# Miniprotein binders against a7tqs6: the designs that were tried, part 24

Target 1, 250 residues: a7tqs6
Amino acid sequence: MNEDGSVCNKILIAFQDNDQIANLKESVLGEVFRLDKANTNHDENIIKGLTWSTKYYEVRYDLYVDTFDDFEEWCKDLISSEYDDLREVLSGIIVIDSYTMEKDKIDQNKLLGQLGSVLQDKFFVFMNTNKDISQDVIDELNDDNSMQLTSDSGNSVEIINYHNVSNLKLNQYNEKIGFERVREIIDTCEWSGGHRVQTVEAKADSTDVDLESVFNRLKEARLKYLEIEDEDEREQFALEISNEFAEFLQ
Below, E stands for the ipSAE of ESMFold2; O stands for the ipSAE of OpenDDE; V2 stands for 0.75 times the mean of E and O plus 0.25 times the DockQ between their complexes.

## First folded at step 8 (miniprotein)

Design mG3 (at its last look DockQ between E and O 0.71; V2 from the best seeds 0.73)
Fold by ESMFold2, look of step 8:
Structure mG3 (fold): chain B 250 residues (1-250), chain A 80 residues (1-80)
Amino acid sequence: as target 1 above (250 residues)
Amino acid sequence: MSDEDRLRRATRFMMWAELLEEIGRIDRAIKFYERALEYLRRVAENTEDPELREELEEEIAEYEEWVRELRERLEELEKE
């Protein structure tokens, strides 16, 4: 929960279970969420208390890490009404799986469209691991998906290639691709709660006073001051604190 | 369905149950915990590894107690 009692921001990331899943988890969690492999909690399915930071803001969020073997089954479950509370609390969903263009297969785009239609104001990313699908094909799929959205409250999936075969940073429309595009989508999603980023002031701890302990003492004093009901006691408390910190800062 | 797939599904349902509990949907959380427990019990029955069976039985007992506590809280809320 956030400090104001609202539900903390949540992101779902789901990986198709295959022989490369350990490498995919390491790469995607590291590149998108800055989670280091050396961290023992890296392999947990619920990672709480993370911070998303941009030049302009920072927010807190929790990351939910799922794995599945069959995308069709997983997707249909998530679409069902039984999951509506879960969908509502998410900020967005990232799926990592292989996209297929095979003629006689189940149409993945239909499933992605159906899931998108029940995600109101939530980002939806399909990160494609199939090396055979070019960026131009991805761009065409994304254009088609955005045009086919049938609900004002829904959202269209954005398909993003995991592999950067061309080593380009932008597609033909000068849009970001790969991990940088995933981060851009998260940067601009609808968060609950957040802080405007301010210039960070560096403070030396080489002074005769421990500045962190002083800040903590001031915070405690402020909280106690605000909770005192009697006006005369408030004034006396303020005088005591002022004298204490005057002496402490000598 | 393989036992590895059952364990994966159990993990997913436990994850969802915990989130449902966090947002106050205790009624739905119980249902997801029960589904996860069904998968864990089947793996415990099927496995030939005694160490895995013992670990699962301990985990099952812990979650069964937790579900029992959640059911009591839900019953109290409904009588009000």
Scores: ipSAE 0.757, ipTM 0.912, lowest interface PAE 0.8, mean pLDDT 80
Fold by OpenDDE base, look of step 8:
Structure mG3 (fold): chain B 250 residues (1-250), chain A 80 residues (1-80)
Amino acid sequence: as target 1 above (250 residues)
Amino acid sequence: MSDEDRLRRATRFMMWAELLEEIGRIDRAIKFYERALEYLRRVAENTEDPELREELEEEIAEYEEWVRELRERLEELEKE
């Protein structure tokens, strides 16, 4: 619980239980959550009292670390009504696994869609460890998934490649990729409780910017950005959004 | 299902049970602990390692006591 008695923010990260993913766990936790090896008892499933810090705010959160061998079973549990209370208090979910396009296997897309449908207003990330899937394919998948989402259907999963095969820091649309993208998603998530605005010693007259409204706007802007097919329009929109939020950076 | 899978599931259910307690969903927490305990008991019964069995039996006993306390608390809350 926060000092004010509010429920602390919760993030779930789940790893596929195989040797390959197990080796990535420390890297993922370190890069996304900036957890030092020294402070992560490797065996702790619940890491409490973490701080997420941005230029604009600082919030406390707890990290729940899960593992699964059967993705379908894991998803079905989380989709079930027994988990309604849990989903409500989660800020979001990150899954680390190999994405498969094989139709004969578990329809990961279907399961991800179903889980996304019950994760309203939560971030949902699938970090792909399958090296055979290019960033271009991922970008297309994300585009397709975003288009299928009606405002009422919950949040779409965003698929993010773990591997940066191309020394590119940005995708073809000039968007962040990899761990930086994951962090950006978390930066824009809906947090519960009072954001301690890091008082940047900025002068007293700064308007009570409802950070929640800013984050919601950023989230909306991103969704809209993803819906823009034209590259020039997309760049212009990104500039407009940047300008809109530049006022908050002063 | 392997014993490793059972332990993993037990751990997951305990994790969720703790969260449910934190948010005041004691009735749900109890159910998740009971699920975890079922997996632990099965592993304890199946293991040939006496040290692991003893460790699991101790853990089971601790959580069974905790669940009893939670049940008592739940009954008190339902009477209010």
Scores: ipSAE 0.723, ipTM 0.893, lowest interface PAE 0.6, mean pLDDT 83
ESMFold2 (binder alone), look of step 8: mean pLDDT 82; pTM 0.763

Design mG4 (at its last look DockQ between E and O 0.70; V2 from the best seeds 0.66)
Fold by OpenDDE base, look of step 8:
Structure mG4 (fold): chain B 250 residues (1-250), chain A 80 residues (1-80)
Amino acid sequence: as target 1 above (250 residues)
Amino acid sequence: MSDEDRLRRAMRYMMWAELLEEMGRIDRAIKFYERALELLRRVAENTEDPELREELEEEIAEYEEHVRELRERLEELEKE
């Protein structure tokens, strides 16, 4: 709890327990959450009192760091009714594992879909460590998953490649990829209203910009952005959104 | 299940128990602590390393005391 008794925002990040991903843990925590190696006691599963800062707002959050060896077991636990209360207080979930396209492991996609269905208003990211999966394949998977989102089906998982095989900072649709994309998703997540502190640099005369309205608009904009198939229209829409938010900062 | 898996799961259950406690869900927190404690006890019983056993026994004792305090608190809340 914050000093004011408000529930602090919570983020869950879970790593597959193998040697390859263990080596990535520090990098992921550093790049996404800007945690210094000195502050990451390797043994602390709960990192409290973190600050997420953007140009528009600052919020407090706690980071829960989990590890799993069996993804199916881990997902089943989180999907179960025993975890309903826990899911309610999470702002979102990040999973670090190897994505598989193998038909025999259809179970991974099914589980991701099931978990997404119970994470209705939460961000859900799967960071893929499998180097054999190209960004183009990931983009297609994300597009397919986004189209399957019915209004009642919760939030779809967004798959993000850990490794940038291409020297490109953007995908074929001029979207952010890798850690920058993860951060962008978190920037647009639904934070608890009580923890949003407007960064003071906005001059005193700025009208009470309802940060909740701004976040809702960002979410809507993201959904619309994903629905735009034309690259030029997508770029134009991104510019329009950027301009709209720039006006909120004036 | 390996002892390593048991420890990993125990840590997860402790993590969730702490969150539930913070949320005021004391009854659920107790359940997760108890699940974690059961796993820790099994590892302590199975380990041949006396140093690890001693460390686990100390940790178990600390959490058992914490669970006892939570149970007392829960009983007080149920009487109100």
Scores: ipSAE 0.549, ipTM 0.817, lowest interface PAE 0.8, mean pLDDT 82
Fold by ESMFold2, look of step 8:
Structure mG4 (fold): chain B 250 residues (1-250), chain A 80 residues (1-80)
Amino acid sequence: as target 1 above (250 residues)
Amino acid sequence: MSDEDRLRRAMRYMMWAELLEEMGRIDRAIKFYERALELLRRVAENTEDPELREELEEEIAEYEEHVRELRERLEELEKE
């Protein structure tokens, strides 16, 4: 939980299990979450205590990394009432899978709509790995999905191409695409908690830095470090704290 | 269902069980741990890789102990 008693922010990212999953994980986790998959980490499926930073704020979150074989089965389970309170604790969901246009198979677009309808203000991204679907088709799908959302408490999925086959930075509406769009969605989602972030060029002796807040954070980090009995967890916590405070010491 | 699929689903149930435990939903966390354990036991039984079997059996034992602790905690709450 956050220091104020609220549940720590959570993001669910789920990959369809295929021959490229290792490459997809490295690319998406690296580009979106700035995680270096080349390094060994102790918890590959749950990554706790991450920091999301923008020019204006900094917030803590946990990342849940799932894999699935069948999208229909996975999606229907997640929609079911058994997962109601689990869905409500999430800040959002990212799915990485191949989007299909084939009408005679599983109605993937209907399932995406159903999952979106049970999400409140949570972001919902479908990152498409199918190279045959052009950005123009993606733009039309997103327009259609937005217009068909029937729940006031839900959200429409945003479909984002993983591959940039057109080699463009923006779509026809001058909107970001690809990894930059995913990061933009996360930047603007509804987080719990957070605090002001100093820019990377600012020094610790600047009046822009709240020195009392920094010292209180160091005190809390030291106390939490001493509470961790597992040596491996202590080392991981120390690494995360070092990363969190790096911008205040540069 | 393949053993690869069983492992995938077991890891998912462990993720959800851990989150439910963090939320204080102990009775539901136990249910998800037990689902995961059932799948892991099946993989340990089926696998021809002795290194994988040993790793799974160690992991199963650790989670079984954890579930035992959770059941004791739940039993104490119900006496209140």
Scores: ipSAE 0.744, ipTM 0.898, lowest interface PAE 0.9, mean pLDDT 80
ESMFold2 (binder alone), look of step 8: mean pLDDT 83; pTM 0.789

## First folded at step 9 (miniprotein)

Design mH1 (at its last look DockQ between E and O 0.77; V2 from the best seeds 0.79)
Fold by ESMFold2, look of step 10:
Structure mH1 (fold): chain B 250 residues (1-250), chain A 80 residues (1-80)
Amino acid sequence: as target 1 above (250 residues)
Amino acid sequence: MSDEERLRRARRYMMWAELLEEIGRIDRAIKFYERALEYLRRVAENTEDPELREELEEEIAEYEEHVRELRERLEELEKE
């Protein structure tokens, strides 16, 4: 809850009901949220009082776990005005479902765009379980989605492959993929009420770290990094950003 | 629609109703609780498992009482 008492910092994670759902829940909740079956009932719909920690901050959040039969039905409900209050308190949404490349793929992409358009300043991840979609195709889809983003609209969806068929750790743009990318998105999302954690790289008297400024800078850097086409220029930009944050914390 | 799917929908609407209540939208929370209860009642009618039926009937009664409390609170707030 915010310092003014308003509700915030909720994450919605939703799984399409299928014969692999128990395995998917165990894997995603474990890898992304560090919730294992020994400590957590994976059939529970609400997990309160969790802590998200990075080298720079800690924040309290609650996790909302849903299951659905049909993505189109589920998505249209979430878009509707009846859910406005619920969307407002979310930090973001993670959907686990199969992405289709068939002739009706335009309709699924339209729904993803529509849901993204009502998620202003909220992250939106679609974790794809379809093994037949290569990382290069995912990268093209994400490039197309980000190009349709406007400055005053919501966020674009980021599609992330659940399966790592190629065993690569980075995509063609040298960006994280898979669970590592999901965690990176959550690390940089629009949290409320977070506070700084001192690191071994920071001076003990450095108290001027503005968490919202850090979040905004990381978000801006990600968008700019994705827009750079030249591989050498992209690599140099990543080095500059890494150095900037190292200097900022010292 | 299978009873398993009805139970999943009921759990979803309970989850949302609880969050709406936390937000302070009591009017919307009541609507979502009522949707969940409709699914739970249908499963309790259909199931051939006496243990499941007993569990559902207890849960239904608990949430029906909670909804009545919310309706009383909502009526009181509207008079003020």
Scores: ipSAE 0.799, ipTM 0.922, lowest interface PAE 0.6, mean pLDDT 82
Fold by OpenDDE base, look of step 9:
Structure mH1 (fold): chain B 250 residues (1-250), chain A 80 residues (1-80)
Amino acid sequence: as target 1 above (250 residues)
Amino acid sequence: MSDEERLRRARRYMMWAELLEEIGRIDRAIKFYERALEYLRRVAENTEDPELREELEEEIAEYEEHVRELRERLEELEKE
């Protein structure tokens, strides 16, 4: 519990249990959550009392680290009514696994959709470890998934490549990719407890930026961005949004 | 199911049980602890490693005691 008696924010990160992903676990935890090797006891499923710090705020959170061998089984549990209370207190979920485009595994996308549908107002990230999937393909998948959600109150999964194959820092739409994108998503997540994120005393002169308003605006902007079919208009909109929020990203 | 998978599931259910306890869902926490304990018991029974068995038996005993305490607390809350 927080000092105020509120429940501390919770983030779930789950790794596929294979040799390849096991080797990535330390890297993911280090890059996303800035955990040192010394703090990542391989055997600890719960890391309590972490601090998420941005230029604008600081929040306390607990990290729940899970592993699975069968993604379907893992998803079915989380989708079930037995996990309703758990989903309510989670700020979001990160899954690290190999994304598959194989027709026979249509089950992965279906499961991701189902899980997203029950993760209302939570961030949901799938970090792809499959190197054969290009950033362009990922961008298309994210666009398609986001368009489907405009009708339903559910959060779409955002697929993020673990590997930066292009050595680019930004995708074709000038969006953050990789770990930086994951961090950006967490930066904009809805933190539990209704308590105003203690704004770190921003230097006296910066106007109390209502972070909630910023996050809502970012959500709206993302929805609008996905509705733009014209690539040039979409790029221009992305630029406008980046400029609008540049004051927040500086 | 392998013993490794049973241990993984046990740890998962313990993790969720602790969270459920933290948020005051004691009844659900007990169910998750009991599920975890079932996996641990199976591994302890199947293992040929006496050191692992002893470690698991100690862990099982600790969580069984904890579950007993939670049940007592739940009964007290239901009487109020």
Scores: ipSAE 0.787, ipTM 0.917, lowest interface PAE 0.6, mean pLDDT 84
ESMFold2, look of step 9: ipSAE 0.775; ipTM 0.915
ESMFold2 (binder alone), look of step 9: mean pLDDT 83; pTM 0.785
ESMFold2 (binder alone), look of step 10: mean pLDDT 83; pTM 0.791
OpenDDE base, look of step 10: ipSAE 0.787; ipTM 0.917

Design mH2 (at its last look DockQ between E and O 0.38; V2 from the best seeds 0.65)
Fold by ESMFold2, look of step 9:
Structure mH2 (fold): chain B 250 residues (1-250), chain A 80 residues (1-80)
Amino acid sequence: as target 1 above (250 residues)
Amino acid sequence: MSDEDRLRRARRFMMWAEILEEIGRIDRAIKFYERALEYLRRVAENTEDPELREELEEEIAEYEEWVRELRERLEELEKE
């Protein structure tokens, strides 16, 4: 619990139990959360007092590390009403498991959709360990998942390949992939609490910046950007917003 | 169900119970602690490793006492 009585930010990360789980934990916790063997015990399932930092803000969070044998069983529990309070307190969920392309894919996709629909404003990432699924297939799956939502009441899963078989840095739409995309999702999630990050080299007398007002302006800019139909007008708006926030952060 | 799987589930339910306790849902925290204890007791009964059994029995006793304390705390909250 935070000092002001609000619940500390919490991220759930869950690994399917397999013969690669130690390597997966080392890689994912290290690359996404900056947790290596030197600074944390990877066998621990509750890691408290972590800090998520970006160029603009810093927040505190706790990391919850789970292990499961069967995704269907694990996911159905989390979807059930018994877990409503748990889902509400999370900032988001990361699952590391093999995405199935076979007939049982229908049930897995249904479960991913159902869990996404009950995660209101919480991020949901499925890190796929199946080496046979190309980035183009991932992109199509993510497009299909996002198109299934008819309101902003839920959040669609984002499927992210753990392996970079094609050694790509960006997908066909010039978007980040892999660990960089996971970190980008966490950077932009809806945190509770936080404060402006002051650059170590910045003056000590820097003016305080209301981080909540910055987030509100970014939200408003995103909504306005999406409303603009004309491509040239949209490019001009993006330039204006970029200039405004560059000025704001000076 | 293997004893390894029982231990995994017990650790998960302990983790969930801790979160529920932190957010003030004592009633649900107790239920999750009790589920975890059921799995731990089963492993303690089945295991042939005496060091594991002793460790589990100590852990079970600690959590049984904690659940008792939580039930008293819940009873007082419900009177209000």
Scores: ipSAE 0.734, ipTM 0.896, lowest interface PAE 0.9, mean pLDDT 81
Fold by OpenDDE base, look of step 9:
Structure mH2 (fold): chain B 250 residues (1-250), chain A 80 residues (1-80)
Amino acid sequence: as target 1 above (250 residues)
Amino acid sequence: MSDEDRLRRARRFMMWAEILEEIGRIDRAIKFYERALEYLRRVAENTEDPELREELEEEIAEYEEWVRELRERLEELEKE
C-alpha cells in the first residue's frame, strides 16, 4: 500500500533484448496497452498513470518495461525472496520472447513454472515470437499447463503467439488469441481492490479529487524539483507546486 | 558483462527501487538504487564516449542525491 493507502496497479512487461524483439516492442505496447507512439519514449522504463478501460470498469496502473538478455537470470531474480514485495504489488507479468520446444531448453519451461508458482493471483503471459510454433501447439501447451495447475501450484503461464499465422481471430476452441487474448487476461485480472473498480457509471457525479493523480503529480514534481540546480528556480518551482496543490489541501 | 548489460541492469534496479519506494520499503529501495548506481558508475568509468560519460555522471549525481534524501527520511522514520 502506498503511504496514502492507495495501491496503484502495476504491470511488468519484459522483452528479450534482441533485434527481432526490439522491432516488436512498439507493436506490443501499442496493441496491448494502446500506447501512442508519441507516449512511448523508447527509453522510458516506467510509464505511470495509465488507465485500463473496459466496458465495466476503469483502473489506473503503471507499466514497467524491462529488457533481458538472459531469461534465466531474469527469472531467478523475480523468483527470489528479495523480490517478494515486488511480486506482491504486481498485477501481472508479460514476457515477450521466443518459446522453444527444444529439450535442451527444458530450462525455459521449468523457469516459467517456477515463476508462475510464485505469482499467485497474478496474471502471467508469455508471448511467443517463434513463428515455427503453431497455434495448435500453443493450445496444447496451455491445456497441459492448465491441467497441471493444482490449486496449490499458483498461476500457470499462458503462452500466446505474437504472430497470427491464421487469419483466424479465434483458436480451435473458439478462444481469443494474440493481443486480444492478452487484453482479455488483463481485463479479468485481479486488480488491487483498494480502489473500487469505478464502474463507468459512477464517474458522473463525484468531483472526488483523484488522490492518486495528485500523488503521482507530487512525485513527478519532486523529481523535477531535484533536477533543478538553480536555487531561485527551485524556489519558484516549489511555489508553483504548492499553489497547484493548495487547492487540494483546502 | 558488457556495458550494455550493466545499463540494462541499472535501469531494472532503478525501476524496482522506485516501486519499493512507492510501497514504503525505503530501506530496500535504497539498496536497489545503490546497486543501480554501482552499474552506472562502472559504465561511466569504462566508456570512451565523453558524452555518454557526462550523461551518466549527471544521472549518477541525481540518484546519489535522491538516495541521500531517502536515507535522511529513513532515519527520521526510525526515530519516531
Scores: ipSAE 0.745, ipTM 0.899, lowest interface PAE 0.7, mean pLDDT 83
ESMFold2 (binder alone), look of step 9: mean pLDDT 83; pTM 0.783

Design mSer (at its last look DockQ between E and O 0.03; V2 from the best seeds 0.00; counts 0 for: pae E 17.0 > 1.5, placed apart)
Fold by ESMFold2, look of step 9:
Structure mSer (fold): chain B 250 residues (1-250), chain A 80 residues (1-80)
Amino acid sequence: as target 1 above (250 residues)
Amino acid sequence: MSDEDRLRRARSYMSSAESLEEIGRIDRAIKFYERALEYLRRVAENTEDPELREELEEEIAEYEEHVRELRERLEELEKE
């Protein structure tokens, strides 16, 4: 964590770009963060000054909203040194994408493990939009992933079904599922900026402005990269961005 | 993850493990007991309160013995 103790709490939420993304944003931001479409602009990439309240505490936080096409590319970017400052300040990450069971396509479990290995005491949730993955399969996947819960150097992902096809609130072990489980994870997370019984005013400082600039610039770079049709020009653009962020991080 | 949060998670896993044992799912009960124990051990190592550490170490020892008994039962079932 940052040594100054004044860093505002932050959560990163990222959506795979598909034809349901508007509905997914409305549902997830509404149900988890209580951000109604009429009261919030869901197209914003940074929503500042939010409040998370429980019976035991209240904290201020900012929500970073990202969009991506390819999960592997997004994970590798987030692990890279360009995101070091962002990762250090996050309390946790939520990814919304389709979980694949295809063994010979993409090793998604390896990617989840790699990202988890750089999330020091930060919650990591993968909200699965694949309707074909039953709650029993989710329970087994999470059991297998739990082997990383004792590591000081990382954290394991928790996979949570976005769709509640069974219409149940609890699994067979009386554990919450779906949106209520996501809220429970946030309720009990280790907030990077501190955790208190009383309301804590988040302080804006120079690290917040720098983090917003890095996040916005990286999002712009990814969007521009996707718009370039010529492969040689794409690769030149990626090299330029890598050099820019190497200079920024020094 | 705070030690308070670790304790809360450990107690949730213990409850689930006990329920699984009561319905005969020994293999899965062991998994949940072992996860809970790892949380308890982490808190016992981190805490600066010697009274809490002693209480946790006693609780850990009790559940470790129980897990050993469950593992022996599971091994016997696999022979049959």
Scores: ipSAE 0.000, ipTM 0.106, lowest interface PAE 17.0, mean pLDDT 75
Fold by OpenDDE base, look of step 9:
Structure mSer (fold): chain B 250 residues (1-250), chain A 80 residues (1-80)
Amino acid sequence: as target 1 above (250 residues)
Amino acid sequence: MSDEDRLRRARSYMSSAESLEEIGRIDRAIKFYERALEYLRRVAENTEDPELREELEEEIAEYEEHVRELRERLEELEKE
């Protein structure tokens, strides 16, 4: 509970316990949750009092950072009744691991399906670190999983490629990918706490242009600019961004 | 894909979401709204037209709130 008695939202992020994934932990936490290295004490499994801020709302949340060596065991634990209380307070789960296309995949997909079935109304993301899996394959998998969810009872896992993070590349459907997609999922997730809906009108009067927000928007805009193949569109986008920032500077 | 195509897709997903909501398939409606929102956000981010951007941002905010309400409603229905 927050100091005000409000229910604090929680997000669980779990990393596979191997050297490859361990090296990605700081990057994932930094890119998704905008945590500075100073705030990511490697040993803290719970980061409390974080703020998720969008253009439209601000919400407080805690981040639970977990590690697992056996994904099956970890999933079984989370599915178990012992974790009912935890699941109830979670806004969602992010798993960072290598997605495998091999026969053992049946077990991974089965486990993901089982976990998804108990994560109703929660976002569920699997960030794939396997570089051999193309975005097109991921898109197909997500489409298949979304179609299977036509059955009554669960949130499907969305698989997101980690390696596409560096390029604000859209998938073939012009959908966000990588960390931007993860952030978009969180932006739209269900929060249990009183979200302070900052009405667009109220932010217009707060002259405190969060320089960090502006900087992040500039970075995003720059990355997007670099992805636009059409020169006219690129120029237009640059003008738009310039106008957007001009409005912030007025 | 052009921004016009994105808007068309967004509108299609919104229409589908609304239809799903009307028939009580709230879970599916949420998914379609989320997909629509993704397209709207993309256009809002890409558009150089400040009026269009503002309109899309307002629309995004409305549908994001609607999705939150639907999720709450879905939770209530699952508890009954």
Scores: ipSAE 0.005, ipTM 0.250, lowest interface PAE 10.0, mean pLDDT 77
ESMFold2 (binder alone), look of step 9: mean pLDDT 82; pTM 0.768

